# VH-VL binders against Probable D-xylose utilization operon transcriptional repressor (gntR): the designs that were tried, part 3

Target 1, 226 residues: Probable D-xylose utilization operon transcriptional repressor (gntR), of Paenarthrobacter nicotinovorans (Arthrobacter nicotinovorans) (q8gal4)
Amino acid sequence: MDATSKRLTRTTVASQVRDFIVMEIAQGRLPLGAPVREMEIAAQLGTSQTPVREAFRELAALGLLESRIHVGTRVRQLAEKDLVEAVPIRSALEGIAGRLAANNYHKHAEEVRGSFEAMKEVAEGGDRRVFAAASTTFHRSVVRAAENASLLRAWNALGIEVMTILAMASSDIPLDDAAESHRPIVDALEAGDPELAEHALTHHVAAYLPATAHSNGGVDAAVQAS

## First folded at step 4 (VH-VL; framework fv_tarlatamab_arm2)

Design g19 (from g01 with light chain Y94K)
Fold by ESMFold2-Fast, scan of step 4:
Structure g19 (fold): chain C 226 residues (1-226), chain A 122 residues (1-122), chain B 109 residues (1-109)
Amino acid sequence: as target 1 above (226 residues)
Amino acid sequence: EVQLVESGGGLVQPGGSLKLSCAASGFTFSGYAMNWVRQAPGKGLEWVARIRSKANSYATYYADSVKDRFTISRDDSKNTAYLQMNNLKTEDTAVYYCARNPYKYLSHFDYWGQGTLVTVSS
Amino acid sequence: QTVVTQEPSLTVSPGGTVTLTCGSSTGAVTEGYYPNWVQQKPGQAPRGLIGDTYNKHSGTPARFSGSLLGGKAALTLSGVQPEDEAEYYCLLYKGGAWVFGGGTKLTVL
């Protein structure tokens, strides 16, 4: 008998369940405000109820799921105020990620460039929500390239996946322009320039701020123009 | 109903050439990337070539094993994709499948044709 | 150059659960590789099952699911049926190009 090994395995499964639900939300397959049932997720992933329940608790603590008396568990509805609060934090975290990722880019170039190409292809389809999911995948690939687990956990804790969907759904930015706006990030990483990568990520992410935040948050509107 | 129909396969000697066609129907062909995938007798699937839509400048991609010998193209007015195969080798012997890739999701390889056999032998 | 690795063969009993995995020689498989799963039965053309890690093709039975497990893409079948006996291929997106795994032969019984 090894209770420690069983505990470690169970914790790993719960983390993977959490990542699955986050991706379902990010990809739009689990809509904002939609009900989420533990038994359906358990059946879908071929796992028991315990790790799914643990994942639900974690996601509720992160503000992605909401449990209400007599209503059950649902994907949290997000408002522009959440975007205004999260974007500056996301900008700072992704700036750090870009700086670190520039040093590791050769190990992660295939994934980062692949995710960038995917955004360009998805933009052709014209679906803003699908594009938002592809964009989120790209940004996560950069954060992953930083090779800093604490940074990735902090980034995930902000609910960035859902915030990206909200930002794209709320704007009229042409998708081709949105996709190409990520090219300076890829170029900086390929150049192995930490300062340039930090600037490219910080500037890019700040552009997700709503127009009202440019005047009220003290951000220069010319820099944050979409 | 979505259909992909391959044609142009046959027997050819090493060093020869063949041009395969993939005729599409039942969907808006111009909005999809098109792939050629092959399978040698008793072996697994191998991706060969891909062509994107006009919005992405008909960008083309090739497996290293066929680069500089094969050319993928498309004619959106005829709803047809092509694979021009030059300088064929015995190891190019395979069933060649046409498969679409729905860029809306960048996923699935959802529909495939029935394949056309290319045999390269002396 | 990149090698995509799958289990060569797996056996499962009817009604059982089985998970097939898909790994890459270049590192962990993430959603950034847009993992796809394709089924092929003897003498037939391949059929798309799952794309973009979790996204089911409209004709894919509910018992099939996709996920990311331990740095690999995974295909799970729950309540396996005899007709699920087939070759299963994964493929990963590599910046416009695709790379297939070697395939897993799933035997039921």
Scores: ipSAE 0.499, ipTM 0.781, lowest interface PAE 2.6, mean pLDDT 84

Design g20 (from g01 with light chain Y94H)
Fold by ESMFold2-Fast, scan of step 4:
Structure g20 (fold): chain C 226 residues (1-226), chain A 122 residues (1-122), chain B 109 residues (1-109)
Amino acid sequence: as target 1 above (226 residues)
Amino acid sequence: EVQLVESGGGLVQPGGSLKLSCAASGFTFSGYAMNWVRQAPGKGLEWVARIRSKANSYATYYADSVKDRFTISRDDSKNTAYLQMNNLKTEDTAVYYCARNPYKYLSHFDYWGQGTLVTVSS
Amino acid sequence: QTVVTQEPSLTVSPGGTVTLTCGSSTGAVTEGYYPNWVQQKPGQAPRGLIGDTYNKHSGTPARFSGSLLGGKAALTLSGVQPEDEAEYYCLLYHGGAWVFGGGTKLTVL
């Protein structure tokens, strides 16, 4: 054993690369829509290309990066204006999902309840990025419970995890409170109440609107000109 | 170095009781959910019980096969998890492993103990 | 009771690629089941390989990867080594509890 060696972490190199990229995006240092090159990340972090390719594949699966066969990889193109526009769409889609899911809940109860419990466990760790992933998984489980493939496809196209990361980064809400804020959704679904489930999801998602999106009568034309 | 060490196994008659211990070292025990997993001779792994951290109110979960007979507990001051096994059946004969879940990554079964053998026989 | 199904046995040549799958009797396996993969070699305690579908444990070699494939969790080994011959178990999260698959015995010839 080498006595000068640092204690090994339980985190894989690929996982560390993934967390680095997520943090860079969340902090605005890696802009939305920016190209991301495997060789540049490998050089920056002092690692080989193998764990970087793994991290890129994982992040693409999570919808944070977009990878195309002959184009390469980039951060999913979501400007802040697009996030402000996407929240009302997400709210409407998840409201529909809640209404439909309430009628099918008995088939999906274990996945939905399990995802909710997972959010509570992850919240105690204090990692907002890990919580954003767990929250995204929970919302996807509700949309999946709607048993409507077109709805799920539309919802997946919105870049929900990036939206959640940005919302959590701009929020001072403790993660345990953030997790618990989802309980009314679970309660409505368990009650089999379509109207209550639609309301719970619509109200909850509306709270994800970015703090910078406060407006007194619509989008300021001068801000859009910049 | 992360270590989990099981103890308390042995031979017991059907209907008897045993209490297993899992002594943890090399990490902040209180921040981890703890599991008991068993493996009957020549068979696969079977999850038995789980206890969450204090932040999750020490919530406990059990496999249907052991529900109402087994009780999982923990003592964070001693860095030890326990499995109290009552009304033991011959089907409970197995090597019992202790395994941890980190709270920040729910689904990792990253470290396991070496196991302790429980034999339930007449 | 949820039943988790794996291939009982698979064979692969050294340097080859093999994919193990993990299915559930309750329906398609999604990320909401937090699929885990565990390796066990003869006479040894199990070792964690992958959690959260594709998150590797720090000791897991780069040749191992996790994914979701056709409504199942998948473990892929590319560039298989002789020491990868072992039993592989998947676990699925079930509302605070866990359910193991029956295991896949991987033979490297």
Scores: ipSAE 0.206, ipTM 0.646, lowest interface PAE 4.8, mean pLDDT 83

Design g21 (from g01 with light chain G95S)
Fold by ESMFold2-Fast, scan of step 4:
Structure g21 (fold): chain C 226 residues (1-226), chain A 122 residues (1-122), chain B 109 residues (1-109)
Amino acid sequence: as target 1 above (226 residues)
Amino acid sequence: EVQLVESGGGLVQPGGSLKLSCAASGFTFSGYAMNWVRQAPGKGLEWVARIRSKANSYATYYADSVKDRFTISRDDSKNTAYLQMNNLKTEDTAVYYCARNPYKYLSHFDYWGQGTLVTVSS
Amino acid sequence: QTVVTQEPSLTVSPGGTVTLTCGSSTGAVTEGYYPNWVQQKPGQAPRGLIGDTYNKHSGTPARFSGSLLGGKAALTLSGVQPEDEAEYYCLLYYSGAWVFGGGTKLTVL
């Protein structure tokens, strides 16, 4: 068992708690602005408060939770500026993931294909929050296929699912079209083409930027290039 | 009230055919994926087949054990799903359940019928 | 080909806590396999409990919870009641198809 295998199998309880809370937020069971209590999460997951407290601290550092003296911990109210700042980072990380995943794809093909098909099925239901969760699951499967533990940790540190919910809330794109927009990613990975996979993921994620950010980003990029 | 009612089970000889029906009521049937799941006497549950809604071109999926022998279909005008079983084997003896997948959540097997018994005599 | 593995049997005392697990022959079970949990009591049709790893069916008692644990899907019952004695099945999603685990017979003594 090599170092990579050991890292991939050694998930901390705190990381599992973090992933659970992110999923609860994405599914709407833990609404934006809602209070969240360590003891309730510990009881629900059958764990002690120590790893829950660690997860809370990490999520607060990532800007998903907010802790105030005398007020307690709550889910932060996210804004469009969070997308403007995070989407370029996510685009870069997923581009790297796609490049690496193309070489490892056939070890992970069932999970990636399965999560893509699941996205298409969920799109039929018309619930944008549920779709955001399925989309996040698909993107995580691609990052996992990169077989790079540091990349997966960095990607998990972003509030991807909440970011996706925020992006979907401002978009009128039909969910069937949103799901199908991921097909070029799957096709590139199936072909084992690292450059195409990097391009497909980078372009796809960049499309999540709000129109306002896109306009500002285009001008800034042009000025900096000169 | 959501209801799924299976029918069409019975005794059949090896190599024979049967067509099962799953009559749905209490919900908008056309928007849901439908499954057939079976349980052999004294054994566990085994997923058999699934058919998606018209929005997904009635896409069908089958367990390897029944591919090319079983055909799942649906008639949305009658709120009914079907399982056509051909070239039956003794190992196909089981209670056959109909189960739905909610259009909102692909993974929920939320409502099940009471089952219909298929006996393939040897 | 793909085998989904569950504990064949588990025993728990009334009021106790028990965790059932669901593993796959293809590797670690993640949320990408959309783990489902189904309950079946003797002589009855199966009943959905949990879908999509954590999502409770509307009729599922609060004492049931789903999670991912050590590369497997998990179903935890806290404060077990006598009526929870049943067979529990997990299902995993593989590109449109579903694969059941062998089931866990939970005995409440």
Scores: ipSAE 0.457, ipTM 0.752, lowest interface PAE 2.9, mean pLDDT 84

Design g22 (from g01 with light chain G96R)
Fold by ESMFold2-Fast, scan of step 4:
Structure g22 (fold): chain C 226 residues (1-226), chain A 122 residues (1-122), chain B 109 residues (1-109)
Amino acid sequence: as target 1 above (226 residues)
Amino acid sequence: EVQLVESGGGLVQPGGSLKLSCAASGFTFSGYAMNWVRQAPGKGLEWVARIRSKANSYATYYADSVKDRFTISRDDSKNTAYLQMNNLKTEDTAVYYCARNPYKYLSHFDYWGQGTLVTVSS
Amino acid sequence: QTVVTQEPSLTVSPGGTVTLTCGSSTGAVTEGYYPNWVQQKPGQAPRGLIGDTYNKHSGTPARFSGSLLGGKAALTLSGVQPEDEAEYYCLLYYGRAWVFGGGTKLTVL
């Protein structure tokens, strides 16, 4: 039987094409600003153009791809302002995810612990882009543990992996320290404490704001302080 | 060229011990995690143990089937990984392969050795 | 007891397309399990093909691709060659441990 053809023509194939493209961008195989062709992706994944077109539309709506007259489709050139806008939303979504995931952790512990160990191993190699991909995989595992499909869809819509790449590029934090900074999240989830997990996630994600934004925010916060 | 060469296999009695070596060449050994994977005659592959690099404190991991009996170690000055096998059982009979994980890709078993046969029999 | 499941055997004609799958008894396979694919021909040592879901080893032919399909990891061969007849193993990362699938014997015609 052609089980592959049957699976690839289902609606969920578009979301998997989307995830593939996001990972290609994260791994640097599709650089920021690089052209992306619908037909080439369809051929590479052994699927028809329909789910690829759907994935392209989704990624364009999310601001990861852009389509221009006479130029075609490209990976969008993301800027610091995109990170400043997305991080507060990500922080809120992951805080909710942590709260929910704490109650479900026993069902997802293997994936979450595995992704954490993966970050530590990848940090050893010193490649910030590869680390960004591993970090994104870890955060997605926590959001998945929340067992809330709407939350996962909203989180995926933020283009987290590309944003993480930008955050890592604008940060001088050693990768070993970056990896270990995730340990409080794992500890909170294992404790099964929803409030602790929410605090761990929101605090951690807030640190992804660029140094410039943190400096400006700190000054503004200090001025408004009692 | 990247090469991994296993040695130390042989025939041993149940309850006995054996130490396998995996000699690496053609790459910066100290930057890679190393694995041992075995294959019983006519059977599939089974992951046995992993050791990480010095940056990760040489952290070690084992399959439940060998935990507390096997010890993985490494000597970066010799570009060699080891598997110390104690309290061997008949079911440990297998070809033992070493395999590396590249630093850029977590857990990509890209290069494997030719294997060394361990036979546990009375 | 975690079990990783693969099709025991599959057959494909030369030049055809075939997809092998890799499932977990614990639920849907995601990128968080870092699916790996390994090829082993009779009497030979295994060779790495794909790591981290779709990251190809430098020697892996273009006709091989990895993906996540329907809650499983997948290895797709397009334009299959006779030399691709082999056992294919997937393995998944469960934090601290790797678990191999039982292997798929791919027969080419």
Scores: ipSAE 0.348, ipTM 0.688, lowest interface PAE 3.6, mean pLDDT 83

Design g23 (from g01 with light chain G96Y)
Fold by ESMFold2-Fast, scan of step 4:
Structure g23 (fold): chain C 226 residues (1-226), chain A 122 residues (1-122), chain B 109 residues (1-109)
Amino acid sequence: as target 1 above (226 residues)
Amino acid sequence: EVQLVESGGGLVQPGGSLKLSCAASGFTFSGYAMNWVRQAPGKGLEWVARIRSKANSYATYYADSVKDRFTISRDDSKNTAYLQMNNLKTEDTAVYYCARNPYKYLSHFDYWGQGTLVTVSS
Amino acid sequence: QTVVTQEPSLTVSPGGTVTLTCGSSTGAVTEGYYPNWVQQKPGQAPRGLIGDTYNKHSGTPARFSGSLLGGKAALTLSGVQPEDEAEYYCLLYYGYAWVFGGGTKLTVL
């Protein structure tokens, strides 16, 4: 009878369903492009179809699932064109962030260093979804250290966590290596060198670009993104 | 069933030493970071030390209040973590708990032992 | 030198809703501090409730939830039960160390 309590409980279950599907995708148990059936997920988790539908809508909005009329719901394929378009924008924004953050680092050192150490800790556990979240948290901590609210809002609008989850699901890179690849960013920020920090962030983010774009040269990749 | 059992506490004079043990069972101990947390009588919780797993070279971290006096270590073959406490002070009097960090929750203190009492007094 | 601040005490009626907060002397608490919440009843060892801001331990009742509110970490209890009367501690990660808050004594009457 308490509509508010039922609504909150239903929302919580939908969030748990969402997290389950995200984990299945990140760990490769639910392959990219695979069909996802509402009834199958509901049965697997012992829940009704209502919170599953809500989770599907949320995941579609986040770009992890794709629904088409008469085709059904599938795990979205991360197309190379999506990375070619997004990575240069992310690289530019994080380069600016690194430059600004180097000057403010002493105010943000605990958060930035802490989030870096957290990436190393979760990498050891082998959970690619948890690592994707930790990586996103680290990059956001650097953007926050820039102390530029407009930059943070723009960066948050790029869907970085979703892209990181899909990239991790498609990658065989050892998580310890992935975590360690962020060390030059922390070192540059600790050195308080804006140019070095900009280069560290720009170079690191550019490595997320598909090999085909790198093979065609940086100019081609930039033109394709424009 | 996950269990953590602390031992080695007792009464010691100021300037003395004690070595605490935390015996783990019911999980793959070698894959978890282990922590020591203390609680003085009638007071709140205070984090003391952390040791990471072999994959992170057993990296250790300490609270400023215990740096250079306490040493955390582990023996994965015995599923046991240790806290060597040297140059003990009256303010080190506390129940000492061990707690693990699982990677499921990005550093979540999910399971704790029952604690062992260390009393530092003359 | 870093201080983590909690309300010393809070009172809530059975079935009510209460929110506990956790602040840092270094500035706004974000997800980058990996807020954790633990519960301790008198004479008992602490029990993990929530890690990484909102991630529940498997034994944590559905009525508990974690969030970030107004630059602080928050623990909300909805539909409080008598057995929820306890001391609640938050702890934040600073890279070099974990720092506990002073604890909130929750009284359920």
Scores: ipSAE 0.334, ipTM 0.703, lowest interface PAE 3.8, mean pLDDT 85

Design g24 (from g01 with heavy chain G31K)
Fold by ESMFold2-Fast, scan of step 4:
Structure g24 (fold): chain C 226 residues (1-226), chain A 122 residues (1-122), chain B 109 residues (1-109)
Amino acid sequence: as target 1 above (226 residues)
Amino acid sequence: EVQLVESGGGLVQPGGSLKLSCAASGFTFSKYAMNWVRQAPGKGLEWVARIRSKANSYATYYADSVKDRFTISRDDSKNTAYLQMNNLKTEDTAVYYCARNPYKYLSHFDYWGQGTLVTVSS
Amino acid sequence: QTVVTQEPSLTVSPGGTVTLTCGSSTGAVTEGYYPNWVQQKPGQAPRGLIGDTYNKHSGTPARFSGSLLGGKAALTLSGVQPEDEAEYYCLLYYGGAWVFGGGTKLTVL
């Protein structure tokens, strides 16, 4: 499928509802474990319950919401194990994104540079949740620049916004250093170097593994830890 | 309460200069980015200039229409932002507003002043 | 130069729902452009409604919401009140600089 303006599938109302709920979770307005009501979301976004119900089903399948027949829907409680399992997958997907994005960067340079500058701006405010949202926006801009709809869908399926909050909460890295750590990614993309961009993304994302991960058997060691 | 009060507007000849001030009160001014936004008579809003806080090295940004003619600055000790306007043109005639951005968020343009009128005519 | 486009005018009945959109000449509007929405009534200074696509200013009524719709930023009013009649402006972030849309005049009939 062409990734340009000739795409067959445009953004649906259900996907917009999904993105809204994910952002609410990421920004803390919808806390982990909190109940979520279809009618409230429909009223808030000025839409019917049908696309909201579809979004809820999609988010449940992605592991961000959980729904039980007599209890209703709530935001799932995410754990460190989820982060340990998802980071290697995210690293691989973003490496592919970087390689592809380097070839298309001229079409996406404004968004990528803008989102990078936004991370630097919010870092000085010291709010780790706000920074996590800005960081997620930057990474999504790079994935979007790859112009591969399947890759973007797979990346979105990992619940990146919420996982970024958990990664930031588990780290004492100063936010200005966290923001600046993204500069090699921007530099590689601006150079139009696919191999360098892939390298920059894979190594940057791999660093998001929790401190409990062992350097030689990182994922396995962290998963087996009591 | 949060207040932004603009001053320094008036009538000026083409090629002349004016310096606008935006006096802030009710919040920790030094932590906020400040903007100047203008509105020509009967027209829409146009962003003009922005200055970030000390934490962001007082970085400045300008609309292409005013670049090299206008300079945004701030004095945190006086809780005041400024817009120095040089080589004024008739198309610079507008109400000039100042507006703040919270330092914890990239945007919101949450509070605005009442505006000050700048008229450039011969 | 980058142009940000809005519907010039829209009409809605009291209690109804209306969605205003904001597009960019550079391509699809995403959350990476940090869409903001500002309201201005005749003879008054503008006031902020929404920043960072979804983030409401503390004084913004619950009936206002922000989203992304079809490659554009969107402002939705549900249960519109007569006092919501105003000009609505969007603005997008371009790496430190901001660009306003042309504004939408909302009429409540």
Scores: ipSAE 0.537, ipTM 0.774, lowest interface PAE 2.2, mean pLDDT 84

Design g25 (from g01 with heavy chain A33T)
Fold by ESMFold2-Fast, scan of step 4:
Structure g25 (fold): chain C 226 residues (1-226), chain A 122 residues (1-122), chain B 109 residues (1-109)
Amino acid sequence: as target 1 above (226 residues)
Amino acid sequence: EVQLVESGGGLVQPGGSLKLSCAASGFTFSGYTMNWVRQAPGKGLEWVARIRSKANSYATYYADSVKDRFTISRDDSKNTAYLQMNNLKTEDTAVYYCARNPYKYLSHFDYWGQGTLVTVSS
Amino acid sequence: QTVVTQEPSLTVSPGGTVTLTCGSSTGAVTEGYYPNWVQQKPGQAPRGLIGDTYNKHSGTPARFSGSLLGGKAALTLSGVQPEDEAEYYCLLYYGGAWVFGGGTKLTVL
């Protein structure tokens, strides 16, 4: 029962708290701009306040939570400008992920296919925020299949969960079409084709740019932002 | 009040057939994926089959242990899901539960029926 | 061939904290497996507790929480009550199919 074992356990619990809050945001149960209270999260998850505080600090560093002295903590209200800047970076990272994942796909096929089928099922319900969460899970499964820990950490640092919510909120695409638009990614990975997988991921993610960005030359500007 | 009620269980000989029903009430049945889950006496739960809503062409999925022998179906006008069990084996002896998945949340097995017992013996 | 593994039995004192885990023979369990937790008391039908890793169903007490821990799905009970004595099953999504764990018998002494 040394300090090292205790600290490792506490850090792991904080990571679980962080993942929970991220999922709550992604699924719309914790709306953009909503207040988040440390004690309420601790009570909800049946844990002490220490790991919740650690999770809040991490989420604030990732730009998902905003904390002001005497005002409290709230889910950050992201602007379209944040999405325009992040999409080209996400596109590049997921293109790399696709290339690497194509070579490792057989080890990860069940998770990737499973998350794709989940997106199709959730699309049936018509809830764009719930779909955003399923879509994020699918993309993370592809990045995980790349078997590159640095890539996964960089991808997670972009705040993909909130970015996906904003992209879906600003899009008119029918959810069944949105789900099916991911099929070329799965097909390329199953074929073990790194170039096709890179192209499929890069093209797919670039389509997440909001209409306002496209109207103002956003696609070219976003590519140059890389 | 959400309610799922299974029926159609009973004693059947090996090689025989039974059709189970799951009658739903208290919610818009047509929008939900429906599952059958079984539990052999003194054993754990085993997922058997699921059927999606009309929006997904009533797509069906089966556990390997029951493929080609069991058929899941539904009648949205009657708020009822069915499990047609053919070529029954003694290892199919179990309590059969139906459970729903909300259309909005793929992975919520939120409401379950009370179960119906199927006994396969000679 | 896919096997979902749970601790066969665990014991906890009233008011204590216990964590049940759910592992897959195919590798680390992630949110992509959509972990579910189901409670079953002797002679009763199962009831859903948690879906999609963290999401409590309506009526699930606040003392229950879901998470991912060390490549496994986890169900944590904090401030355990005597009525929490039951079998707990995890359920993982493998695309077309769902696969249950063997169940954990939780004894509250």
Scores: ipSAE 0.317, ipTM 0.688, lowest interface PAE 3.9, mean pLDDT 84

